# Miniprotein binders against Glycerophosphodiester phosphodiesterase GDPD5 (GDPD5): the designs that were tried, part 26

Target 1, 371 residues: Glycerophosphodiester phosphodiesterase GDPD5 (GDPD5), of Arabidopsis thaliana (Mouse-ear cress) (q9c907)
Amino acid sequence: RTLHPLPVKGPKTVKLQLQTSRPYNIAHRGSNGEIPEETTAAYLKAIEEGTDFIETDILSSKDGVLICFHDCILDETTNVASHKEFADRKRTYDVQGFNITGFFTFDFTLKELKQLRIKQRYAFRDQQYNGMYPIITFEEFLTIARDAPRVVGIYPEIKNPVLMNQHVKWPGGKKFEDKVVETLKKYGYGGSYLSKKWLKKPLFIQSFAPTSLVYISNLTDSPKVLLIDDVTMPTQDTNQTYAEITSDAYFEYIKQYVVGIGPWKDTIVPVNNNYVLAPTDLVKRAHAHNLQVHPYTYRNEHEFLHYNFSQDPYKEYDYWINEIGVDGLFTDFTGSLHNFQEWTSPLPDTSKSPRQLLSQIASLVLPYAKA
Below, E stands for the ipSAE of ESMFold2; O stands for the ipSAE of OpenDDE; V2 stands for 0.75 times the mean of E and O plus 0.25 times the DockQ between their complexes.

## First folded at step 18 (miniprotein)

Design o6 (from i4 with M24F Y25M M37L T84R; at its last look DockQ between E and O 0.42; V2 from the best seeds 0.00; counts 0 for: pae E 9.4 > 1.5, pTM E .578 < .8)
Fold by OpenDDE base, look of step 18:
Structure o6 (fold): chain B 371 residues (1-371), chain A 86 residues (1-86)
Amino acid sequence: as target 1 above (371 residues)
Amino acid sequence: SPEKLEEEIKELKDEAKELLRRAFMLRYFLGEYWLVLKVRELLRKLEQLIDEAEKTGNEDLIEEAEKLLDEIRKLVEEAQKILRES
């Protein structure tokens, strides 16, 4: 009787945990600076490049399947216009008081959406990946995070919930928000911020819609973030001004439901002629209310990087992390932010002895001690 | 006349709101890009000029607001052209 050797269960390599010692690196739609946004490849690249969180926009198909896709229409970032069989699907709808004409995601079944291919949003970015990747489901996105070699957080946006609830209906009278939270629960997400449950599956739920964030606060204890648009934009659902939703009175209200805000960076630090001006007190006030600040969006390209930073993204990161004091950064270029953070704020190597850490610190300081 | 100034300020405010709406639509579809950021910057300057004209009654500020509105209109039309050619 040949004793088949019992497979030695190799030591369950404990996945590397989420860092909590430096501002969060948030891959805005994945590494979309290099690969078309919200694709499997863009998320895998962001994970490889060292992101703390992968961010995604949640919309719905016609058949009520949650998808990862930023725009309410397919026109800009897909090849939908090349599909003659879909030419009759162009519609006009009211979107936040605007008549928008296009191929809306909720006018297509998931099977139809899966026939499309994604292209890069910006013509000045690398086009080599155009047409390679399909739209993914929110469940496919959740499997990417689950199957990652380390613990990776997720940052889903409940996008355009008013529009989704108008055009998509779910069995049992469920809302779009219910479907998002049920899907998160199915994959084992939940727990308050920094709880043992949350640290195993890090999650922020974001929205520009305050009413949706208040509604889901009854459904899940997962941390929420209020996204804040430009100073000229009202809220999606409550029609509140920027001044109203950034007031101390509103922060005292909304902190009952959210752990932070995600403002547009150029509203925290105003811009004139592509130069940053003096910063506002927004971050300081948010912190005084115990709200985290996760600004969007940091980008490496000359079209976005203000002239004060001399075309050096590391100068922008240094300013936002060390002078403004933000708690996380939404970036299209996760690798650039990761390299900056590893250089300026390296994670404690728990494998290194105190002597090896001291030797490493000494090697970092030695170039400056000879001047 | 004060009534004519109030009417011109109202027209400028209404057109500024329409251009802001168009800039928002462009941003929504193209994401954050330099042209949209420039339109937003110019709209903030336009709002300041209109507010100063309303406070001072200075007709020169209205002419400056009209010129700025024309610049914003051209930028929005250019961005809409990019959207149609994509």
Scores: ipSAE 0.018, ipTM 0.333, lowest interface PAE 7.7, mean pLDDT 87
Fold by ESMFold2, look of step 18:
Structure o6 (fold): chain B 371 residues (1-371), chain A 86 residues (1-86)
Amino acid sequence: as target 1 above (371 residues)
Amino acid sequence: SPEKLEEEIKELKDEAKELLRRAFMLRYFLGEYWLVLKVRELLRKLEQLIDEAEKTGNEDLIEEAEKLLDEIRKLVEEAQKILRES
């Protein structure tokens, strides 16, 4: 008998596989309708609620560490303003033609960023968790998916790559995109969409920057998704219009590099005076080019729900899934989307664990004869 | 009158597009929040007023459109001021 027993090594348990038979539940920055965005707790809650993918935004610290954080400045979703030792760290930068003042992620080391605490973005969300959770690194995010009790996909966004590459230098001539792909490979990610390797560790790499997605296509065959902004907003890296990047010609071009598009849902179904209007043909045209469509963002709060759905998120889900025909939904409310799909489109029995499936098969198979 | 109206409409449309670009740049930089939703709503109303003015030649609708554009400009400028002074 030892004073400190060695860890017990038990048999390995196979994990429940990712479903691919109904639209993906994509936990946008975690289950952040309830828990502050981009935190371990928000991601763990999303996994508990049955999400297919956990989604994150990747930016960089001053010392080149990849972090999970959405805004280029820390002001809106952290308590940075309450840290008097950082009070003189505000800077003004020209960002794509705008002079922006704030506490930029790339002006702080990881050690400094870890002193901050995350808060809810919207005052009408649950504020009880403000100040409880730190910024996490992309590697910490990857360990959450790795250690999940079932196969959970990841959906990292290469965020603000032009800005990151302007202000952060990596050794050996590496740039931001290289660091993201290198980190993914370090954790065993790879493989084309629906390949055996992909199904074991599911992944979509997303960005608003077409050049970043084309660039990483030389580094990884992992599935990529082009994010698309409002109809009046050009791409920030190539200055291409919405009309151009959603044209049939562009879809024929970009499908060589991406498996889908992630448009803002209001560009698919326009909104006027808080009523949804007739849908565009964007989803039908994307599907005609074999591109998946994963719109963002589905939110359950009154401020985001429309009158012709009676401000009911389940009527919104029904419309988008069954009328529009989307392939995945970026949601801030993992649980409500999961509940909708469990009631309206339950998974078949073959989604059981391998041991449950083997027990069912054993009850049906004939005994083997011995000679 | 028709030539003057056409020029006024072009200037309104050009500024409206620039204000929307600035609103989305601020949203893209800071994340998603109510600003872009409000700006888009006001811009859709502006486009409706401009379209009606083009069809009818009613100059009173241009005055209403100019007031709405000024409201949008103030909203965008207040957002930029907050970022500049934070």
Scores: ipSAE 0.006, ipTM 0.438, lowest interface PAE 9.4, mean pLDDT 84
ESMFold2 (binder alone), look of step 18: mean pLDDT 80; pTM 0.750

## First folded at step 19 (miniprotein)

Design w3 (from i4 with A23M; at its last look DockQ between E and O 0.21; V2 from the best seeds 0.00; counts 0 for: pae E 9.4 > 1.5, pTM E .731 < .8, placed apart)
Fold by OpenDDE base, look of step 19:
Structure w3 (fold): chain B 371 residues (1-371), chain A 86 residues (1-86)
Amino acid sequence: as target 1 above (371 residues)
Amino acid sequence: SPEKLEEEIKELKDEAKELLRRMMYLRYFLGEYWLVMKVRELLRKLEQLIDEAEKTGNEDLIEEAEKLLDEIRKLVEEAQKILTES
């Protein structure tokens, strides 16, 4: 007799809900400023530090298991080069018109990938956690969000879908995008933006591939975000220029499929000699089309923080939130952004009456209603 | 000679294109690292110098473009070291 564990009717401690009153704090690959990217520890840290969303890049193993890993190759952020048994797995493939040589994730089984350990991408970051943590599956990532002490959103990227669909084949002719959406559905994700279903399990699905976003629009009502690379980069799948995909005509088209854009910050506000210039109209135009803007990536380090901000990441946050008017920020330093937001825009005390909440919401929306 | 100038401009354009390709690769792994941004800025300046040299036939602009190309090569090598030493 399998003793079904009695559902411990612990008091349904209502998990703290996702905030929706200030720009989203998005933990880019977790708290990867402190802990190696896309590790369980980096995500747990980001949750502790107060992130609204944990962001992850989805790739595939050789055996078609979805993994959280940014690079198409293992070379930079893993110890793969130390594994003599894998030395013959180095390959060269065409990736978006570039010959990339390395240890590709899709050349390894999940079992092989689980033998590796992650290291920090940048040598100037803390190295103390190098080699401690393995690559995680997308299902493991979804369990982190599920098991969090509060409601935490997820922000998965459908990364390199063209490459994944070339090198990985799933039973029944399913695409990489099908597997991502099926996995999200398995964990109960779905519903339109701000729907009651979405607010229980917040989700944005992002990609640099417009065709993938259009494709998954037929599979799920979950909100999508178009990622936008540098002004010199074509789209991954449609070979469109930056100017084409940031045009008003394209925004009018793509808003049928996406709720926002995720541009690189230095394309919204151009940089010269490590100084920010006058901002473009990109955010204003996106907002005029009812598209949210979630720029990437905000970082605390000297190597990334432009001179205008005087090595103070709070000056960058203030500029982007209050002058540029972004709807979310991808950051490697979730805790820094959280502390800034708690200082400058503290969340309404849930003890406030519905009338006080409405007056605060009205005061927050009034500046935007005059633009 | 005009033919030699045209050949030198073609070599500069081909090298600039190769450096841009290498930088696109480096940017994929390094992201928005200042070094990547610096090289992209310098590549834009290089493209302007080459275009001005092509329009004017000014040999001084070719020498300036070659100097800038050498600076860009060094920065690309430095960026590659960051990836290999990590």
Scores: ipSAE 0.389, ipTM 0.727, lowest interface PAE 1.9, mean pLDDT 89
Fold by ESMFold2, look of step 19:
Structure w3 (fold): chain B 371 residues (1-371), chain A 86 residues (1-86)
Amino acid sequence: as target 1 above (371 residues)
Amino acid sequence: SPEKLEEEIKELKDEAKELLRRMMYLRYFLGEYWLVMKVRELLRKLEQLIDEAEKTGNEDLIEEAEKLLDEIRKLVEEAQKILTES
């Protein structure tokens, strides 16, 4: 009698768009509060947990392959020390005026780096995944975002560009910044902030090096973010002070090249005896120059969470989002920030799945009988 | 004396600033290594002691601050050894 209809094609062929109505959830090195940083698993977990952007640090191998890795040395987040074949590969280099000894990323080929396994940075985090995952390339990172079941942005950092350009050479007179931008273009990234092209493949390019951001502005109109360190730390490439790069004059200059700043959160709201103090005017002044503010790093553990928040990360998020007024948050704990935002600033109902809608309807039509 | 206290406070602040700069440079190379984070916490405690000594004129707090500064200096030197040995 009745024929079984063909299954109605659901949203599997149409990706959910990036939200732009609440502060960005930026998965700092993936969901690394749970899974070791800069790994495929950490990024997939962040996507599952609802992140807006997956964030990575880009360095280079000896043979010029862009990798996702935070420290210029392998010592702290890999098992390199357990590889006896590499025992004599420690080197000492002058880095920013310091003699640094360790296993540097640029002293190993990609093939050698792929033999290593990633481990958690902090002993108080879950250690069960140590040794399970290799270092990934920037191209592997880009395919994770491309293949995601929804639109997920990327937030690559051009990391240590002075150091990378000193120790790695690319053919044709290219430098580290060129390779990063070329790789982004290869995967279809481009377009100014909030343009149609940007919304289909969202991207922020970040760096602590102002000259790297100015340089790439001639190569791509993709939005850029200037990272800002502690008040005592000059810029690595230009040796400019914190006071200079956060001045109104500098904001008026740099806004030609960047859409925002990424300051260390303690420079926005200083801390004393693990209590936050009165905020500075940095966010207000950045906003007055039409610069977004995406501070780093929000971490849920009691080792990082200030006493004002009663060991409740939701109180920290409420403070930073609703009192300070930041535009994005670099978090190690994607899921907790996502849950907070879903609780306090949910997206429009059209974002709900049919199953969620049916569950709501069922709860309204199944009353209990009174005893 | 008040003048001597002011000089001691200035010297403590100057070294604390240098140790913070050292810690932030170590953070650049080691990321958020637990030792660097410990130094940051202790520097915040040192700033509190210095501020209280300046506000109250209590010279006992200066002695306590100098002991804390020595502990911080040792930790920074240990962190530097991690980066420069072998």
Scores: ipSAE 0.006, ipTM 0.430, lowest interface PAE 9.4, mean pLDDT 85
ESMFold2 (binder alone), look of step 19: mean pLDDT 84; pTM 0.814

Design w4 (from z5 with P36Y Q40M R101T K102E; at its last fold request DockQ between E and O 0.86; V2 from the best seeds 0.00; counts 0 for: pae E 4.7 > 1.5)
Fold by ESMFold2, look of step 19:
Structure w4 (fold): chain B 371 residues (1-371), chain A 103 residues (1-103)
Amino acid sequence: as target 1 above (371 residues)
Amino acid sequence: SPEEVRKLKEEIKRLEDEAKELLRRAMYLRYFLGEYWLVMKVRELLRKLEQLIDEIKRLAEEAEKTGNEDLIKQAEELIREAEKLLDEIRKLVEEAQKILTES
């Protein structure tokens, strides 16, 4: 299939500002429901579809270059297995208490990684783009946001920092986290949440590792988000339990360093037999501590939608936005979330949503209705 | 009898070892596939299997303390249920692995 050229940089123009009045649309690894994850094309598609933030996972090459890539191994989303020249590079390492065997990112130089091509993670997604796009660097990701025709935020994850610090040698006594923050500063990122500087170049730095977030708090005032996994999974670096890290005492502590939490969706609203159960009080308690909640991951496919939503992703969005009350959504389907929000909660500077307008009309006419 | 209790404990250990291996495979699949429904179903069934194994262990311990052979028979029936569940979990794990793209 013929590809369209990537957009060229246009002339300097006044950019449309980031919206901050409705839940954030966060393009999880780009618009990867259609285009392979963590690629330039997936990020450009997300920007075209109206995302507020493009989201990435940061790992490292052998030679210390930050790359946008989710898995610690290349096996599942690249064509590394077809590269016979790399066949002897397979290794086994401990990752979060599990022995994982594969082609690890930190065993390859950037030059070697650039020879690989990205493929779809799920066999049931569209496979036509497999092999078309290389792994990109974090700097390439930052230029995508910089060169966007509107203000688009970024949402980088400091991923597997223990593993990256163990297997990559960082110069000058620095560590993986230092490289991430230095790169962000090189591209002009900084400033506390909702500051003028932040609004010009919006950013959330996320991690499952509380000590990485505390460490970088000494380096940058940029907003930070603590990611939270399954209730049974301890933290990546401190081995703290779910009960510990979601306690009111811990929220009181961690709010000094983070502006929010990013919990797995099922941790907020448990599921049984593919039906959602009653929600926990996690969102309400986070909000009581002035912490935002940005859950992951919203996916439109029937393989992920619960029966409550009747295969309708708009019912899922309505539930999470209007009943649960989350502040942002990590979605694989940027366009569908954007369309839902444009339909139901258009930016309030000039109008109300159709639902709000209908409610307003009803309240105005009800006293005059013939009874 | 003491011999029946020993055989029961050997079966419990085998079930624990198999459940542990299936859990490792499920965690591997969870890492790459996230919330994919077959992975979530496997995890749900593993939770139920753990509950079964815990109950079998309680019955075996009580049978050892009391000599009550009826408890041994109850534990053996729950072992058969656990075997059925293990077979279902293995099948679903194999199906879930097919969702990762091949190259």
Scores: ipSAE 0.320, ipTM 0.679, lowest interface PAE 4.0, mean pLDDT 87
Fold by OpenDDE base, fold request of step 21:
Structure w4 (fold): chain B 371 residues (1-371), chain A 103 residues (1-103)
Amino acid sequence: as target 1 above (371 residues)
Amino acid sequence: SPEEVRKLKEEIKRLEDEAKELLRRAMYLRYFLGEYWLVMKVRELLRKLEQLIDEIKRLAEEAEKTGNEDLIKQAEELIREAEKLLDEIRKLVEEAQKILTES
């Protein structure tokens, strides 16, 4: 009788789940404090550094391929100016009421964009990775999150949807928003916030365009976040003022479509001469409407870190987490925020096997069992 | 004199055109630099410049109506203050531009 060895199903190493007990660490364009923004390497680094979410900006190529790229133009963060074959592609368009002249992403095919290389935006950051990495597609980004060693959330922005829908046309009359949601669905994203489906593939969809968020609410049950710009900036699509979109009446409206807001941090806590002032009631009001608050952007550099924090990013994190009470932080320095959170708010040791828990309990009871 | 008022109106228009160009540059920098505090300082100073230009306009209009030459002198003094503020704003815009990597 040949004993066929039972296939030892090796322990299905369950990927570490997303934490939900502390404010979200959101890698704004990846770990872009060290590595050029929205590159594969920046996202891989942010995942290594312990980010909860990788954040990305979605734009389109000329041929309607969704790319991860923040700027409407290639000029500041790519080597496009070195490509003589593209010199005739420079254009001027109205972008959010301003004439911008540059190399617009939608004036280039994906194949042309893939010839470019990304550089750091800021001259004071590490330049060692400049020119190493190409622009990635949104599908490549979704693959990074899928293939991560743990569950990592994604935070895509539907960026400049008005501009994208003006300059890019998709087959069948599909909008930019349709293409974003279709791509997310192709990769199995969906489910309401904290649902079993969502917890397997965490996702927030963000936009500065309220109409785009309302529109996609009919397409997906995935949680959405309304981004909010400066107090002087109207909404991109509805031409509403900051005061209108931060009103209690608007929160009562928009909470039907979004689970939170992503304000600029300096609108929550106003700044004068690089000093923070008294905080507004914005976070308290948002929370009163059951809206999460995920402010942007936390950065370690002196150019961004207000003087109140004395060049210590941990003082900024402590203030925003413990005094302001935010639900997530967009940071270029996901490792710094991770280290702060592991120090101040360590995650519950859910990794303890029932046997390890029993051994700990036994060690606590053993001193008392010698009667 | 009517000629002095005409010159004031020409100088006001120059200041407005320069302020508008600096605002355009500041908005570009705000778009590409994000939350860089110096860009926000530039926008604060541009609002102060706008208020100063509006006061110069008011004085010029009142001088045109009244013929009061002292209002012309006050407007000319505020123009010199506006020019200093423009120079400060230009310097800060140029400083803010330097934090971007060269293309």
Scores: ipSAE 0.340, ipTM 0.699, lowest interface PAE 2.0, mean pLDDT 90
ESMFold2 (binder alone), look of step 19: mean pLDDT 84; pTM 0.825
OpenDDE base, look of step 19: ipSAE 0.338; ipTM 0.693
ESMFold2, look of step 20: ipSAE 0.013; ipTM 0.417
ESMFold2 (binder alone), look of step 20: mean pLDDT 84; pTM 0.823
OpenDDE base, look of step 20: ipSAE 0.276; ipTM 0.647
ESMFold2, fold request of step 21: ipSAE 0.145, 0.193, 0.205; ipTM 0.546, 0.612, 0.629
ESMFold2 (binder alone), fold request of step 21: mean pLDDT 85, 85, 85; pTM 0.830, 0.832, 0.826
OpenDDE base, fold request of step 21: ipSAE 0.207, 0.134; ipTM 0.628, 0.590

Design w5 (from i4 with E32D; at its last look DockQ between E and O 0.42; V2 from the best seeds 0.00; counts 0 for: pae E 4.4 > 1.5, pTM O .730 < .8)
Fold by OpenDDE base, look of step 19:
Structure w5 (fold): chain B 371 residues (1-371), chain A 86 residues (1-86)
Amino acid sequence: as target 1 above (371 residues)
Amino acid sequence: SPEKLEEEIKELKDEAKELLRRAMYLRYFLGDYWLVMKVRELLRKLEQLIDEAEKTGNEDLIEEAEKLLDEIRKLVEEAQKILTES
């Protein structure tokens, strides 16, 4: 007898909606400044700390299960080396013209991956949570967002799609991108940016691979973001230079498929001797093409915070939000950004009439409509 | 000799390019932009020292470039150890 859980006809407690009045707080791999990256605990913490989006990297297991994991190898952020039964799984593969040796995620079944435990990437971060949490599936990640006490957006990266499609094969000749989009659709994701469907389940799909973004544009109307690496890195799939993919001609092309770009912050505002220089025109040009800019990654630690900001992450947030004018921030410290935003740009009291909300939305869109 | 200085400068340039390639590689795995930023900062300083050494013929600038190259090697080796000892 399948106990169908009785639909708890509790009053449909309207979950708090996604804010759209200030730059998005994007929890890069969760609250990974405090808790090991891409863990259930890191995402739950980021949700508690007030993130707008939880961000995750999608890879695959050997058996074609989508996992949340940043690195193509398990070496750095897991205890895989302590598992003697896996010692023979170390492999060398060509990855974008480089020979990489490590424990590749696609050489392990989900069952094997679930035996591992995650550790902090950086030795200067809190190590107290090391070894406590397993790798999660993308479906588990989607349940975290679903079961959150408020509407929380998701920001999955289609990571290394060329590599995944080389080493993992799905039934029916499906690509890695197909599997990602099918999984998102299974959980009810879709709809154009700011549509009624999207606002119920906010989603950006990101990738460093332009061809993957173009491919998935035929599969889903969900907004896409082109990730942009450093000025010396070619694109993963098209072998285009930074100058090519940040050109006005390329923005005019790619805006047909993406709603924004996710550049590395230090390419927007170049750095020398750990001081920021004069900003480039990248944000201004992206905005002129109606592309949002979601730079990565904002971090509180001394190792990452440039000297201009005097060890104060709020000075960095103020600069990037108010001087550079970004539309979202990928941060390892979602709580710090949340506190800054609540202090400087508090959310309008939900008591505002639908007309006042519409006037605020109109005031946010008007700067983009007059350019 | 000028020829020996030119050979040493060429070796430094070739090794700097290889270290940059390794650092870019390590960044891709470590997800650590800091290492690559640090290596690039040091490589830009190295290029300046090499260019000044080429213009001036000052051997002291070569010795400073070699020290800087050794610092870059250590950073790359430490990062590579993280990937291999894990």
Scores: ipSAE 0.028, ipTM 0.546, lowest interface PAE 4.1, mean pLDDT 87
Fold by ESMFold2, look of step 19:
Formats: C-alpha cells, sequence, structure tokens
Structure w5 (fold): chain B 371 residues (1-371), chain A 86 residues (1-86)
C-alpha cells in the first residue's frame, strides 16, 4: 500500500537550482498515476518525487478565473453529475469540430466549480483519493511552485483557446491568452530560455494552437512549445495537417516562436498491436531545426506499456532517452522517471567527466543560436 | 448483384463513420490509451478495405470488412469501460 502524506513546505532562503544537463522530468498534471490529476496534492507529490516541472492545463470559469483542468467538460474527472442543483447546466458545443455534450467549465462560476471534487480518470488507477480534492486556480498552481523547497519549473498549457475565447469575455477586450500571460507576469515569470530570469523561475508555455503561441510572442519572451497531436488531427485554430506542421518548412517557420515541440510519442515511434515499430525521423529533424522534443505521455501501467520493453517502464525510459534522444518527458509517474535518471545520470556528482561537463554546458546554449 | 453490393458498402461506410465518431470522443478523454489507438488504426484499415471493395466489386473484401468492423465495435465498448463510471 502506498502512503501519500502531503510534503512539508521547505525553507525560502536558498533553493536548489533547476537541472538542465539531462532530459526534463515533466509532471504531467502532477503525479497523477497516484493522485487525481490537476490537484494540489498531485503537484506536491511530484515536487517531493523530484520533478523538474509541474505541468497544467489552463481553462476558464464562467466569471473568467483561470483554472487548472484538462477537459473542457467536468463530467469525466469530477463528481459534477452527483450535484442535482447543476442538472440543468448540460450544454452541447462544438469543440475542435466535434459536438460535445456535458458540463462545460465556462458555464460555471469559480464558486460553483469549487463545490466539485476531482476523481481519477482511469478505472485501473488508485481510486482511494476520489472526491478528496477540489479544482484549483492557476494562481493556486503558481503558488505551489513559488513555495516549493527547490526551484521547480511550470509548464502551463493554453488549453482550447478557440473555445475559451468564444465563451468567456474579459474586461478591456482581453483574450484568454492575455489573461494567461498577465497572470504569469504577476507572479514574476519571464525571460528567454536559459536566461538568468528563466533559470530562477523556469517556464514553458505550451499549446496545440500555433496562433496562440505566435500571439503571445508579442507579450512575452518566455519559451513556448507547440504541442502536436495524432497524425489524423489538424490544428484546432488553423486547421493545418500533421504533415504540414511537421514539415521542414514549417519547423523553419515556427522555430521563430517556439523552442520545441511536444508531440504525442506514438507519432515519433509508431505502435502496432502493442509493439513499438521503427522510429520516424521526427526527433532528428526537429533537432536539425534547433527544436527541443518533449513527447507525451509516459505512463507506467501495463495498459500503456509495450511488449518490446517487457512492459517495463525503465526499459521504455532507456529507449526514449538514450536511443531516441528526447529532451524532456511528460510523465504521469514522476517518481519512476526520477529514479531512472538518478541511477543512470546522477546530477550533483563533482566527479563528472569532461564529456559530461561539456554536455551540460552545451545544453545551456539556446537552440536558435545554432541556426 | 451490383445493387446489393452498393447497399452493403453504404451500410459499412455509415457504421464506420459512427465508430469513428465514438473513437474520437474516447480519444478526447483517454488520450493515447492503446485500445483507443488500436481502434483508430483499424478504422483507417477498414476505410481502405471498403474503398478497395467499392473499386473492384470484390465481395470477399466486403466479408473481410464486416469482420473487421465487428472487431472494432468490441474494442470501442472495451475502451469505454476504461473511463471511471462512479
Amino acid sequence: as target 1 above (371 residues)
Amino acid sequence: SPEKLEEEIKELKDEAKELLRRAMYLRYFLGDYWLVMKVRELLRKLEQLIDEAEKTGNEDLIEEAEKLLDEIRKLVEEAQKILTES
């Protein structure tokens, strides 16, 4: 049985710095393999387990408050259906070309959303914490990183921006993207990748929407990551195909605005009947354009692991880090990735070889400076 | 019978569209869960098979498509069970 005490907040005077010498450990929605996603407890657990970045999805309430929540509807990861007072709030909206019916975040005020409780997304995950934790705001998320006992980066996704901008209005003609960047600035975030300011408060801003990333490039020099979905899924804002947005021409264009891509890992290494196949050249081509690659999502359950790896997550990590050569990993299982990296690439070792030291120095060079 | 074949193809196409709609819905919530991804791969193969049957009039391809479609239906139902129901 796993015990999940909440971590004790550490001292504020001196913090251990972010590592940049090995692939980033990115706690996808927190340590949600154990604790329900997008909750304070899941993020605190990820920080305790040694994550480099805590990752969230940003949506909006009806009253324009930024929340940490993945689905545009509340149905699948909350107890909203048990709230009879909300039964008349079901709506149908177009979401990325699909009519979706459910309880949408932007149809509820923050006060109403705070009455809900989060549950695990997958029936095969630990159900003991269902109903224990509320939805948190983006400001609450930022406070978790601020109060961490070491430097912990943040990795917010501007989620469903087309949908949010259609259904939520902010004073002064502001867009959803404006509110996200303003909130980041309020908490002291800024600075280009690997700048001193960035290293003090590390940040990647991610989105599936290229126009949102281009738009915020006029507002902040913080590093941005273009998320890439399955080969059949066009971009939500520009309706561009996978083939177009992974072309060399597009990489040459988008690298002016992003430092990396976050592709679904099966588009890098295809899967057939739960066996991984030969890898594509996507990572090599992205690297040739000075783009980092942070694939999603690494999960430890046998329902997600492949037979080539004997369904062993450590064999998966070895393959992706050492053979494929990714620059970061979005994981639901922060602790196992951390353990792998501590065993294979320990950080505070003053006996590092000259080659390891040169690799660390090279990782601090901005990718766009090489073009 | 060309009329029978065309009706069989239409029925296969209509159900394939519905299964695709269900698969995309499940993909939204389950992401890269392998069973959802298998369903999407098999739907692409089914569409290729239906297209070939339509071009050639080969009834053996229709029978193969019907078997594949039945497999896809079962996998969609199994994938739905992965979402928490409480």
Scores: ipSAE 0.196, ipTM 0.620, lowest interface PAE 4.4, mean pLDDT 87
ESMFold2 (binder alone), look of step 19: mean pLDDT 80; pTM 0.756

